# VHH binders against Pleckstrin homology-like domain family B member 1 (PHLDB1): the designs that were tried, part 8

Target 1, 115 residues: Pleckstrin homology-like domain family B member 1 (PHLDB1), of Homo sapiens (Human) (q86uu1r1256to1370)
Amino acid sequence: SKVCRGYLVKMGGKIKSWKKRWFVFDRLKRTLSYYVDKHETKLKGVIYFQAIEEVYYDHLRSAAKKRFFRFTMVTESPNPALTFCVKTHDRLYYMVAPSAEAMRIWMDVIVTGAE
Below, E stands for the ipSAE of ESMFold2; O stands for the ipSAE of OpenDDE; V2 stands for 0.75 times the mean of E and O plus 0.25 times the DockQ between their complexes.

## First folded at step 6 (VHH)

Design g02 (from f02 with L99Y; framework vhh_7mjh_2; at its last look DockQ between E and O 0.65; V2 from the best seeds 0.00; counts 0 for: pae E 6.0 > 2)
Fold by ESMFold2-Fast, scan of step 6:
Structure g02 (fold): chain B 115 residues (1-115), chain A 127 residues (1-127)
Amino acid sequence: as target 1 above (115 residues)
Amino acid sequence: EVQLVESGGGLVQPGGSLRLSCAASGFTFDDYYMSWVRQAPGKGLEWIGRIYSGGSTSYNPSLKSLVTISRDNSKNTLYLQMNSLRAEDTATYYCAREYYFKRTDSSGKTTYYMDVWGQGTTVTVSS
């Protein structure tokens, strides 16, 4: 689709707290933006498609590495099974989806958009 | 044990159809991208297509009109439907588990890593 939107819970950049944010995937702008709420009036951040290096399910990485890696451990996520990660040139974004189906849909649009 | 097992290969008449299956075990199948790859006698590997975890698909443009990839997450099974088979489709068909990675070095190209492969199933298209 051209645009995909919805709520995801995102880990903070400087303080490792989890905040509910409204995400907008915009294929034309080549951005994944997140706002305070669905009215899209207060922008909190932007992930540029060109900067995306890797997208993966966090629980698969933590299982393979016995939950020992350089990033915030899956155990700190409010729902490790619904957590996915977007790795860019300069940081890692951890997001929790509201359901397994939503998580897989977000993964698909982000991966195909980043190609 | 992480494992992929293909089945459904065999002898098919030109113009026929065939569906291959790939049974996955030992990992969370639902969360992985899966690909089909083939190798004709005396030739290199040819990527057929992939299916993403959410069900979206991407195909080799030269094969897109001839194949359909699908998955049944409840059965941990990947499928390849092939139609209008030609003698040149004679090959060993492999399923593989993928991981997405976009290179940001000098190459700049998107890469999909295959870390688990099946043993392959042979399809022969002949009269």
Scores: ipSAE 0.489, ipTM 0.738, lowest interface PAE 2.0, mean pLDDT 85
Fold by ESMFold2, look of step 7:
Structure g02 (fold): chain B 115 residues (1-115), chain A 127 residues (1-127)
Amino acid sequence: as target 1 above (115 residues)
Amino acid sequence: EVQLVESGGGLVQPGGSLRLSCAASGFTFDDYYMSWVRQAPGKGLEWIGRIYSGGSTSYNPSLKSLVTISRDNSKNTLYLQMNSLRAEDTATYYCAREYYFKRTDSSGKTTYYMDVWGQGTTVTVSS
């Protein structure tokens, strides 16, 4: 799809706590943006597709030791099995999806947008 | 143990259709991207296409009109449907597991990593 919207729980940038954010993937604008809530009035951040270096499922990272670029890991995710990661040159984002199917959809749209 | 087993190969007449299967075991199939790759006798590997964990697909442009990749996550099975087969489609067909996206250079070209391969199934197109 051209647009994908939904809540994900992410680790905060400045204050290191898990926060619910409304994410908007936009293939035409080539951005992954996130807002305080679904009203999209308070933008909290933007991830440009061209800044994305890696996208991966958090629980699979250890299996690819030689092919994974090392970053700090949040071992206390509220649900590690539903956590996926987006690495940019400046930051590693940890995001928790509400279900395994939602996680796979978000992973697919972000990976294909970053290709 | 992680395993991929292809099946469904055999002899088929030109213009015919064939569906290949790849049975996966020993890992959470739903979480992985899967690819089909083929090798004609005496030639190198040719990538056919990929199906992502959420079901989207990408294909080799030269083969896109001839193939369809699908998956059934409830059966841990990957499929390759081939139509309008030609003599040049004679090859050994492999399924392969990929586990994550990685960008390798500033050009933006996507590189994939295939860490598990099946033994292959042979398709022969002749009359």
Scores: ipSAE 0.082, ipTM 0.547, lowest interface PAE 6.0, mean pLDDT 82
Fold by OpenDDE, look of step 7:
Structure g02 (fold): chain B 115 residues (1-115), chain A 127 residues (1-127)
Amino acid sequence: as target 1 above (115 residues)
Amino acid sequence: EVQLVESGGGLVQPGGSLRLSCAASGFTFDDYYMSWVRQAPGKGLEWIGRIYSGGSTSYNPSLKSLVTISRDNSKNTLYLQMNSLRAEDTATYYCAREYYFKRTDSSGKTTYYMDVWGQGTTVTVSS
């Protein structure tokens, strides 16, 4: 599939809160974009495939769950079992999928896109 | 205990096929990428291919036309089908669990890390 869309819960970069965002994987653009909602009118961020360094299940690296970032402790995931990470050069993204199946699908498309 | 156990190896005639299985236990099989790797006598490890959590596959370009990797999550089992075998395909075949994807900035090469390996199953291709 050239494009994959759906909601994920993402941890904020500056404010370490968890927010539901509409994600758009675009293989042709080589981007993973996220919006406020499914209407895709307000872009909140873009992850470029070439910037992705690592993709992994968060439950496999439990040390990241309760680490401190600067002066703020990283907030615990609303669902650790459905949490995966996308590490770029300048940022570590924490994302929660709505289901195990969704998590697998999103990780697969992101990993294959970043290859 | 996390464990992988390969089976299905044996003697195969040239032009024949192999069908290997890898039984996984001790972890949530559905969440992991799985790979097949082989080692011929006196040679290094060769990556055969990978199956992702969602079921998509990636193969070694040199082997792609002859290889099919599949998985049955209900049985926690990984499979390798390889056709048109030659003597050069004689090797010990390993299944391995991968824990994450990594790409280095210096080379741009994709690297997958394997943290669990089976004991291997040997396939001998001989007339």
Scores: ipSAE 0.109, ipTM 0.522, lowest interface PAE 2.8, mean pLDDT 86
ESMFold2 (binder alone), look of step 7: mean pLDDT 80; pTM 0.783

Design g09 (from f02 with Y100T; framework vhh_7mjh_2)
Fold by ESMFold2-Fast, scan of step 6:
Structure g09 (fold): chain B 115 residues (1-115), chain A 127 residues (1-127)
Amino acid sequence: as target 1 above (115 residues)
Amino acid sequence: EVQLVESGGGLVQPGGSLRLSCAASGFTFDDYYMSWVRQAPGKGLEWIGRIYSGGSTSYNPSLKSLVTISRDNSKNTLYLQMNSLRAEDTATYYCARELTFKRTDSSGKTTYYMDVWGQGTTVTVSS
C-alpha cells in the first residue's frame, strides 16, 4: 500500500553496536532495505519479505523460561519501549523507532508486506 | 487484569446496521493486533477480520463488503461496524487480542495466536 521510508536504529550482527540506518519498504520488490543515510547511496543490507518468520515488539516478548542464551542483548537497546524485532530464517533484527507511532507504522507495513 | 469486554449487541432488523465495541483494559492496547470473531448457533468460529497496531486492516473475503473494523487507541476501544445485516449474521461476536506475525509451517503459512478473548456480545437479526 504506502511506501515507507525513515530512520531506525539497528543493532549490528557481529559487534552488537547500535547504528542509525535509513530503511526503505518496497512493496513491489518485497524488500526492506537499509542504507547509511537518506540519500540511499550506500546499501548496507536487505531483508526479503519471504524470509520473515516472525515480527514482534521486544518489550512484549516473554523472558526465556528455559535455558539462557543471548537474551540480555535486548536490554542493551537505547530505548526498549520503542524496540521491535524482525526474525528471518538467517537472523534476528532489532530496530528502535523514533516514536511509538513510527514503530506501529513500521510493524504494519512489514507484517502486511510479508503476508 | 487483562480484559476485553464487548458491547453493542441486540436485536436488529434485516438490512439494518450495528456497531459493536470492545473495551480493553490491563495492557498496552495500542501495541496489539485485534480481531473480531463470531459464532452462529450450532456452528464453528468464523474469523471476521483483524486490525493491526498501526491501523491497517485485513478481512475475511466473504465478509469484506459488509464490515469495517476500526480502533480508538485514546479510548482503548476496538469497533466493528456491520451493514446490510441478514438473518445469517445472527451470532455471538467476540473480540480477541493477537500476539505476533508468525510462519509456523514449511509452506510459509502465516498464523496468529489469539491469547485473550472477550465474553462475547449477542447479535440477533430478525423481523
Scores: ipSAE 0.338, ipTM 0.671, lowest interface PAE 2.6, mean pLDDT 82

Design g12 (from f02 with Y100W; framework vhh_7mjh_2)
Fold by ESMFold2-Fast, scan of step 6:
Structure g12 (fold): chain B 115 residues (1-115), chain A 127 residues (1-127)
Amino acid sequence: as target 1 above (115 residues)
Amino acid sequence: EVQLVESGGGLVQPGGSLRLSCAASGFTFDDYYMSWVRQAPGKGLEWIGRIYSGGSTSYNPSLKSLVTISRDNSKNTLYLQMNSLRAEDTATYYCARELWFKRTDSSGKTTYYMDVWGQGTTVTVSS
């Protein structure tokens, strides 16, 4: 019933291409939109709540599938502990929050909005 | 080792109040959704409510006026406050850990995975 706004760092179409984007959660429109900046003039994309299939913390899913070699370094997120994921039918979105508390708040509003 | 341990159950008079606790260990409690579920003698499981990782809550509409779910992340503890207890609230109460939100393909029904359960604590409402 409230609009939630803030900056998150989002992964682009290429690994190692992370960009700061202004996210707007709109419960009435059932959308999570992201813009170039807080002026909300240049829209970069929209995630429709009905298209959301899964929402999860990246580090928890990674920990559940523990695997390593003697010298294996696979880092996908610049901050795995603050990364959460939104999976839609067409795309998987990776977002890095500025803090653990902010990450949990974003997870709450997205999950409750999508149900 | 991941573990959930309920406590606080017992005998209570009709109209009374009771607070149940669920102590979590072996995992990052703060990041998980937590639910309370009960089972009356000879009946099926009844979902009471859920608290999300950020502190938001959702309740079974039939029970919303009677219960409050809260969490203390500094103590890795989940709580269920129950008021105005009736004989029909006699049940074994379980806490459960839930994973991420997932939508099913068949009916669009939202499914939350309950992968860890406590062993339960019994509440008896009787005079």
Scores: ipSAE 0.338, ipTM 0.675, lowest interface PAE 2.8, mean pLDDT 82

Design g14 (from f02 with F101L; framework vhh_7mjh_2)
Fold by ESMFold2-Fast, scan of step 6:
Structure g14 (fold): chain B 115 residues (1-115), chain A 127 residues (1-127)
Amino acid sequence: as target 1 above (115 residues)
Amino acid sequence: EVQLVESGGGLVQPGGSLRLSCAASGFTFDDYYMSWVRQAPGKGLEWIGRIYSGGSTSYNPSLKSLVTISRDNSKNTLYLQMNSLRAEDTATYYCARELYLKRTDSSGKTTYYMDVWGQGTTVTVSS
């Protein structure tokens, strides 16, 4: 109740490698936390909903800004069509969902949680 | 070509119900948030509500008990169900596509912008 969980593949901050992480959306805490795995014993990070400035589909942003290489930054995502972005005031997160439906559900949960 | 086309408007008696449709074409309908907006004669635009890409909804608090927004992604169609219609609900009803899923301005407030609009369908509530 009030919690949504699942695996997403996330781009690293320092090293731009893609890692599978277990994400937990908590409506009461207004946080999106990610762990090494389903056991939720090793926390890797937390995204606070009040810090979220922008959420968008990577493929739509890239297509719209195709002319400007520096700004459009082609993500080297394993699946660009299933990649979405969460921008906070201090960091940009790139995430790959397992399906288009899962991507839309995760984005809705994050957006409505941040409103 | 990106298009939105509303239908279902007409004359309805006070207390009646009406369902409006909005047919979308030329874009990936499933990816976008969609809104309904109305304009009464001689008045400004009034936002009715939105439906998110995953199907959740958000409504203008003054209208929440009177309307229901839904979507059928398999048909690329948006719906507005209206019940207990009153004379003050007489207006032209527009469907619109929202440009942003989530974006804040420099003060931290959520920015809403509609980049594609339908032509509108007119609803007249009169006895």
Scores: ipSAE 0.365, ipTM 0.691, lowest interface PAE 1.9, mean pLDDT 84

Design g19 (from f02 with R103K; framework vhh_7mjh_2)
Fold by ESMFold2-Fast, scan of step 6:
Structure g19 (fold): chain B 115 residues (1-115), chain A 127 residues (1-127)
Amino acid sequence: as target 1 above (115 residues)
Amino acid sequence: EVQLVESGGGLVQPGGSLRLSCAASGFTFDDYYMSWVRQAPGKGLEWIGRIYSGGSTSYNPSLKSLVTISRDNSKNTLYLQMNSLRAEDTATYYCARELYFKKTDSSGKTTYYMDVWGQGTTVTVSS
């Protein structure tokens, strides 16, 4: 009964370019879709909830990985403190939220939709 | 120094209510999922529920009608409200910090990683 939508900046799949995309969480369809803009006319991609393996804050996970695995996790995000990650069977998505509060809301929505 | 300190446990009569608190310090409390877990004497750990960083909640279906989890980010405090307490609710209650969501297999089993635990507060339901 709730749909969550808003702008997030996502990293490109092949190029390390960060692009603003309009994201739509649809609990009924079990999808997280992203479009060129808020008019939702040009779909760029869909993340199916059943494909989601992990969801985490990039800065917290990166710090933990560096401590235990001795490898540096580098995303080169425009704002590492507002970056969260959605890992699927196919690929890893990096998203930057416009604020800490928005990031927490998106995390809640995606995680509860995926479980 | 990262710490979680539970409080509010004690003796309560069957049918009574209790509110437990968990005071967090040494980290950005707002960013973490927080869970309540209990352990009855001689038994294993039983997950009660979690509150997500944005305030949403998820509960053990067996306990959902009996408990409410909330948080006050301005006070770095997590709460567990328990109602209609029964003798089988006698346990040590722990708060724990979770970092992220992970599915472990295709059957839909979800894993959360708890990296910090409190020392626990004991609730005894009797009489």
Scores: ipSAE 0.300, ipTM 0.651, lowest interface PAE 2.8, mean pLDDT 83

Design g32 (from f02 with Y33W; framework vhh_7mjh_2; at its last look DockQ between E and O 0.61; V2 from the best seeds 0.00; counts 0 for: pae E 3.3 > 2)
Fold by OpenDDE, look of step 7:
Structure g32 (fold): chain B 115 residues (1-115), chain A 127 residues (1-127)
Amino acid sequence: as target 1 above (115 residues)
Amino acid sequence: EVQLVESGGGLVQPGGSLRLSCAASGFTFDDYWMSWVRQAPGKGLEWIGRIYSGGSTSYNPSLKSLVTISRDNSKNTLYLQMNSLRAEDTATYYCARELYFKRTDSSGKTTYYMDVWGQGTTVTVSS
């Protein structure tokens, strides 16, 4: 899919609160953008594909990080089982999908886009 | 116990096809990306392709036209279909579980960490 849209709950960068945002994956623009709502009038942030360093499921983080020990700030997710992570050089994004199916779809498009 | 078990290997004539299975157990199969890798005698490991948790696939460009990877989550099984086999396709084929995506350098090179491997199944292509 060239474009994927939907709500995800993401953890704030400075303020470690969880907020629902409207995400737009655009393969052609090579961006993952998020807005306040589905009207896409208020842009809150953009993740560029070339800036993505790591992508993984949060519940697999311990296993994934066994090889690469790093200190990261851990904030309790509202739903750990539906949480996935996108790491850039500037920031680690924690995102919660509304369902397992949605999580898998978002992970697929983000990873394949980042490649 | 986490385990992957490949099956379906054997002798195949040139021009024939292989269909391999990989049975997964001991973990939530649905959430994992899975890859097929092979090793020919005297050669290094060669990545064949990957299927993501959402069902998308990625293939080695050199093998793409001949390879199909699929999965049945209800059976916790990964599949590899490869057609038009040649002698050089003789190898031990492995399935592997992947944990995460990592960009390894500024050139865009990527790495997927494979933490679990099967024992492998051998395919011999010979007339």
Scores: ipSAE 0.736, ipTM 0.885, lowest interface PAE 0.6, mean pLDDT 91
Fold by ESMFold2, look of step 7:
Structure g32 (fold): chain B 115 residues (1-115), chain A 127 residues (1-127)
Amino acid sequence: as target 1 above (115 residues)
Amino acid sequence: EVQLVESGGGLVQPGGSLRLSCAASGFTFDDYWMSWVRQAPGKGLEWIGRIYSGGSTSYNPSLKSLVTISRDNSKNTLYLQMNSLRAEDTATYYCARELYFKRTDSSGKTTYYMDVWGQGTTVTVSS
């Protein structure tokens, strides 16, 4: 898909709490943007594809340590089984999908955009 | 018990074709990206490609014309179709489970993360 839209719950940047955001993945703009809600009128942040360094499923943290990547959850995810991570130059994003299918779609599109 | 089991290796003539299978068990196959990796005798590991949950693929550019990766999520099975095989394609072929992407670094180094591997199946291309 060239565009993927949907709600994800993410850990906040400055205030460390879980926040629901409307994400818009756009392959043509090469951005992953997020808004307050689906009306897309209040932009909260933009992740440029070229800034994405890593994408991984959070449950694989111990295996990631074996491959020279180490991380610690800032706070326990409200649904660990549906949590994935996007690491950029500046920040580690923790994202919770509403379903396993949604998580697979988001991880697939984000990685294929970042490649 | 999480397990990957490759099959379908054997002897093939140069120019021939071969299809490898990888049977997965003990985990939700649909949730993972799957990869094929090979190791020629006396050589290091070479990444062949990855297939995402939805069926999209990413290939090693040097091998793209040789291979096609597919998956059948209803059968928990990963496939590698190889065509126009050459002697240099002689290797042990492994399937592996992953869900970690890392961008190729500025030096051209690509790091792959694979937490479960099969035992491998050997392909020999010779006349």
Scores: ipSAE 0.226, ipTM 0.658, lowest interface PAE 3.3, mean pLDDT 85
Fold by ESMFold2-Fast, scan of step 6:
Structure g32 (fold): chain B 115 residues (1-115), chain A 127 residues (1-127)
Amino acid sequence: as target 1 above (115 residues)
Amino acid sequence: EVQLVESGGGLVQPGGSLRLSCAASGFTFDDYWMSWVRQAPGKGLEWIGRIYSGGSTSYNPSLKSLVTISRDNSKNTLYLQMNSLRAEDTATYYCARELYFKRTDSSGKTTYYMDVWGQGTTVTVSS
């Protein structure tokens, strides 16, 4: 039930690079917004709660679906143990949290927002 | 071995209270959302409530203020406190860990996938 703000490293949409972004969970707007930095002046994107289809830890899914004949660099995380995924109608977001505690907090607020 | 073990069930009189425990082992307990589910004799499964990683909770509205779910991450243990027990609370109580959140159809129906369940502990409410 706390407002949630913080840095997460997310996979880019157009280029398969990981970028640090400032995320803001807004319960009233029902949005998860991300900005260039903590000053919240340059909005980069918005995830609408109603568009969220799946939320899960990346390391659990990657263990089940690894293939030796195929690899995709765009789905590789710099830190799989701290990576979680948010799938919407439009795309799949990969986010790396700065700590296990932060990852758990973000998973909780995003899921309860999506309910 | 990934395992959940419930305990604390037994015979309790109507109006009494009972606390159930669920001991987790073989995985990082802190990372998972945890649920309590019960099954009364001859009935289907009834979801009681869920506790998120940080300790916030969500309950079945039908059970209202009768139950409280809590967790102790330092002990890898989940709890269910039940008060004002009635004969209709007689059931086998299960704990389960939740793997991920998913909307399963176009109407927006939501599901939390449970991949590991305990063996259950039986609560009988009778004089």
Scores: ipSAE 0.499, ipTM 0.766, lowest interface PAE 1.6, mean pLDDT 83
ESMFold2 (binder alone), look of step 7: mean pLDDT 80; pTM 0.788

Design g33 (from f02 with Y33F; framework vhh_7mjh_2)
Fold by ESMFold2-Fast, scan of step 6:
Structure g33 (fold): chain B 115 residues (1-115), chain A 127 residues (1-127)
Amino acid sequence: as target 1 above (115 residues)
Amino acid sequence: EVQLVESGGGLVQPGGSLRLSCAASGFTFDDYFMSWVRQAPGKGLEWIGRIYSGGSTSYNPSLKSLVTISRDNSKNTLYLQMNSLRAEDTATYYCARELYFKRTDSSGKTTYYMDVWGQGTTVTVSS
């Protein structure tokens, strides 16, 4: 019954460019949906919470498993310190929050929603 | 040097209250999830609860009525408030840092990776 909304900059799946998208967290549907803009008329994708395998801050990735982490060729984040990652069964999502506080709030709602 | 140091343990009478602190240094404390874990003499580890980077909390249902976890990011400090202490709460209390959340299998069960632990602080509940 609580919905969280806001803009995040997401790396594209087909074209590896960074695009501002309007994200909607819906606890009842257990989904994180993203749209072209805040009018929520053009849906670009949905992340189902049951499909989420890992959630982490980009700058903290693989710290405990550094020797086993493999670098992949990805588009550089416009702001690495504000970037967090959501891994599902078939895709890794990179998102940039507008501030450190916003990033921590998004992390909380995504992780607790996926539990 | 990445370090966690617990303090505040000691002897407490049954029914009493105690607040434990965990001082963090050498890393970006604000971004990490933090947990409290305890170990009674001769027993295994028991997870108490976690506080997420945004301030949300999650507790072991068996302990939820007795404890409150909080953090002060300006002081890089994690807290555990305990009330109505019983003899069976006698244990060494540890704080731990968590890197991220991971679902362990298709059943939906989740596991958190604890990579840094404090040395522990001992709480003894006795008259």
Scores: ipSAE 0.498, ipTM 0.740, lowest interface PAE 1.7, mean pLDDT 83

Design g37 (from f02 with Y32S; framework vhh_7mjh_2)
Fold by ESMFold2-Fast, scan of step 6:
Structure g37 (fold): chain B 115 residues (1-115), chain A 127 residues (1-127)
Amino acid sequence: as target 1 above (115 residues)
Amino acid sequence: EVQLVESGGGLVQPGGSLRLSCAASGFTFDDSYMSWVRQAPGKGLEWIGRIYSGGSTSYNPSLKSLVTISRDNSKNTLYLQMNSLRAEDTATYYCARELYFKRTDSSGKTTYYMDVWGQGTTVTVSS
């Protein structure tokens, strides 16, 4: 796959709200870009392959469990089973795929593109 | 309990074929990256290949013509098919679950980190 396109629901960096975005994976440009919609007229952001440090399925990530009396500052995904994460030196990107099959396809193209 | 169990090893004649299995339990197998690795007696680890969660594969170029990696998600099982076996293929074969890991040092080197290993199954190629 040279180019892969599709909708994913992405967590916001500041407010932590979840928004549907049109993602474009471009192996030649070495970018994963996201737009407001599939017309690709309003760019919202770009993830450069060189900046990617880790890519993982959210539900497979080992994490310390918090006690009943503790709290976390992170917003839980609306669908943890369909959520994957791209970690860059700048920040974490959480994405929810529309299906398990779509999630696995996105993971494969991102991981192999970032190599 | 996250666990990987290899099976199918044994004594094989030179030129023969063999299929190894790796049974996974305790995690969502469908969403995993899985590798096969072998270690010949007295030698280091040699990576054989990887199968991604979407089913694509990547192989050690020196072994690509001899092996095929596949998975059956309905059975939570990983497979390694080996053909045209030679004496130098005698080794303990391991399956492992992988995590994508890219170094943040000056080289920017990309690696895959194996966080779960099986105990191995031994293949001996001998007449």
Scores: ipSAE 0.377, ipTM 0.671, lowest interface PAE 2.4, mean pLDDT 82

Design g49 (framework vhh_7mjh_2)
Fold by ESMFold2-Fast, scan of step 6:
Structure g49 (fold): chain B 115 residues (1-115), chain A 125 residues (1-125)
Amino acid sequence: as target 1 above (115 residues)
Amino acid sequence: EVQLVESGGGLVQPGGSLRLSCAASGFTFDDYYMSWVRQAPGKGLEWIGRIYSGGSTSYNPSLKSLVTISRDNSKNTLYLQMNSLRAEDTATYYCARELYFKRDSSGKTYYMDVWGQGTTVTVSS
């Protein structure tokens, strides 16, 4: 399938609160857009594929940093095991998926889109 | 400890098929992207393909028609199915774990932080 849609909980950029947003992966436009809800009428933001620098599971990156005795700010994710990150030049996005399977699917479409 | 162990290599006749396995231990296999890489005698490393954590795959275009990568997360095992083998497919085959996707000044990069010891495939009559 060429389209992927669904709810993810994302951390706010300025206010560090977690908000449920409707995400739309569009391979042809090469964008990952997020809306207030599934009606796709109120656009909140867009992540352009070419701007993506890194994509990783939050808990794996955090574990690696701990092993080198580096101090990192805890993101306080509501579910660290289901949290993944998308880093662009401008911003680091934290997203919580509804399940492990959904998280893996989202990671797959975002990474292959960024390639 | 984190380990990857390849198996299934051996002598195979031209035109034959072979399935390689890679047994993972010491980490949450489901979360990682996994790659297959080979090295023919006297040549450098050649990337074969990867399987993402969700099951999607990407292949080296030169090899795409000859190989299929799959995984069984319940068994912590990665597979490489090879068909229509030719003498030029003689190589040591490695599986590798990829930590995450990163784009840098050199282009698009995947960080392979753990490698297996390799399994040897020899294609001859």
Scores: ipSAE 0.222, ipTM 0.589, lowest interface PAE 2.6, mean pLDDT 82

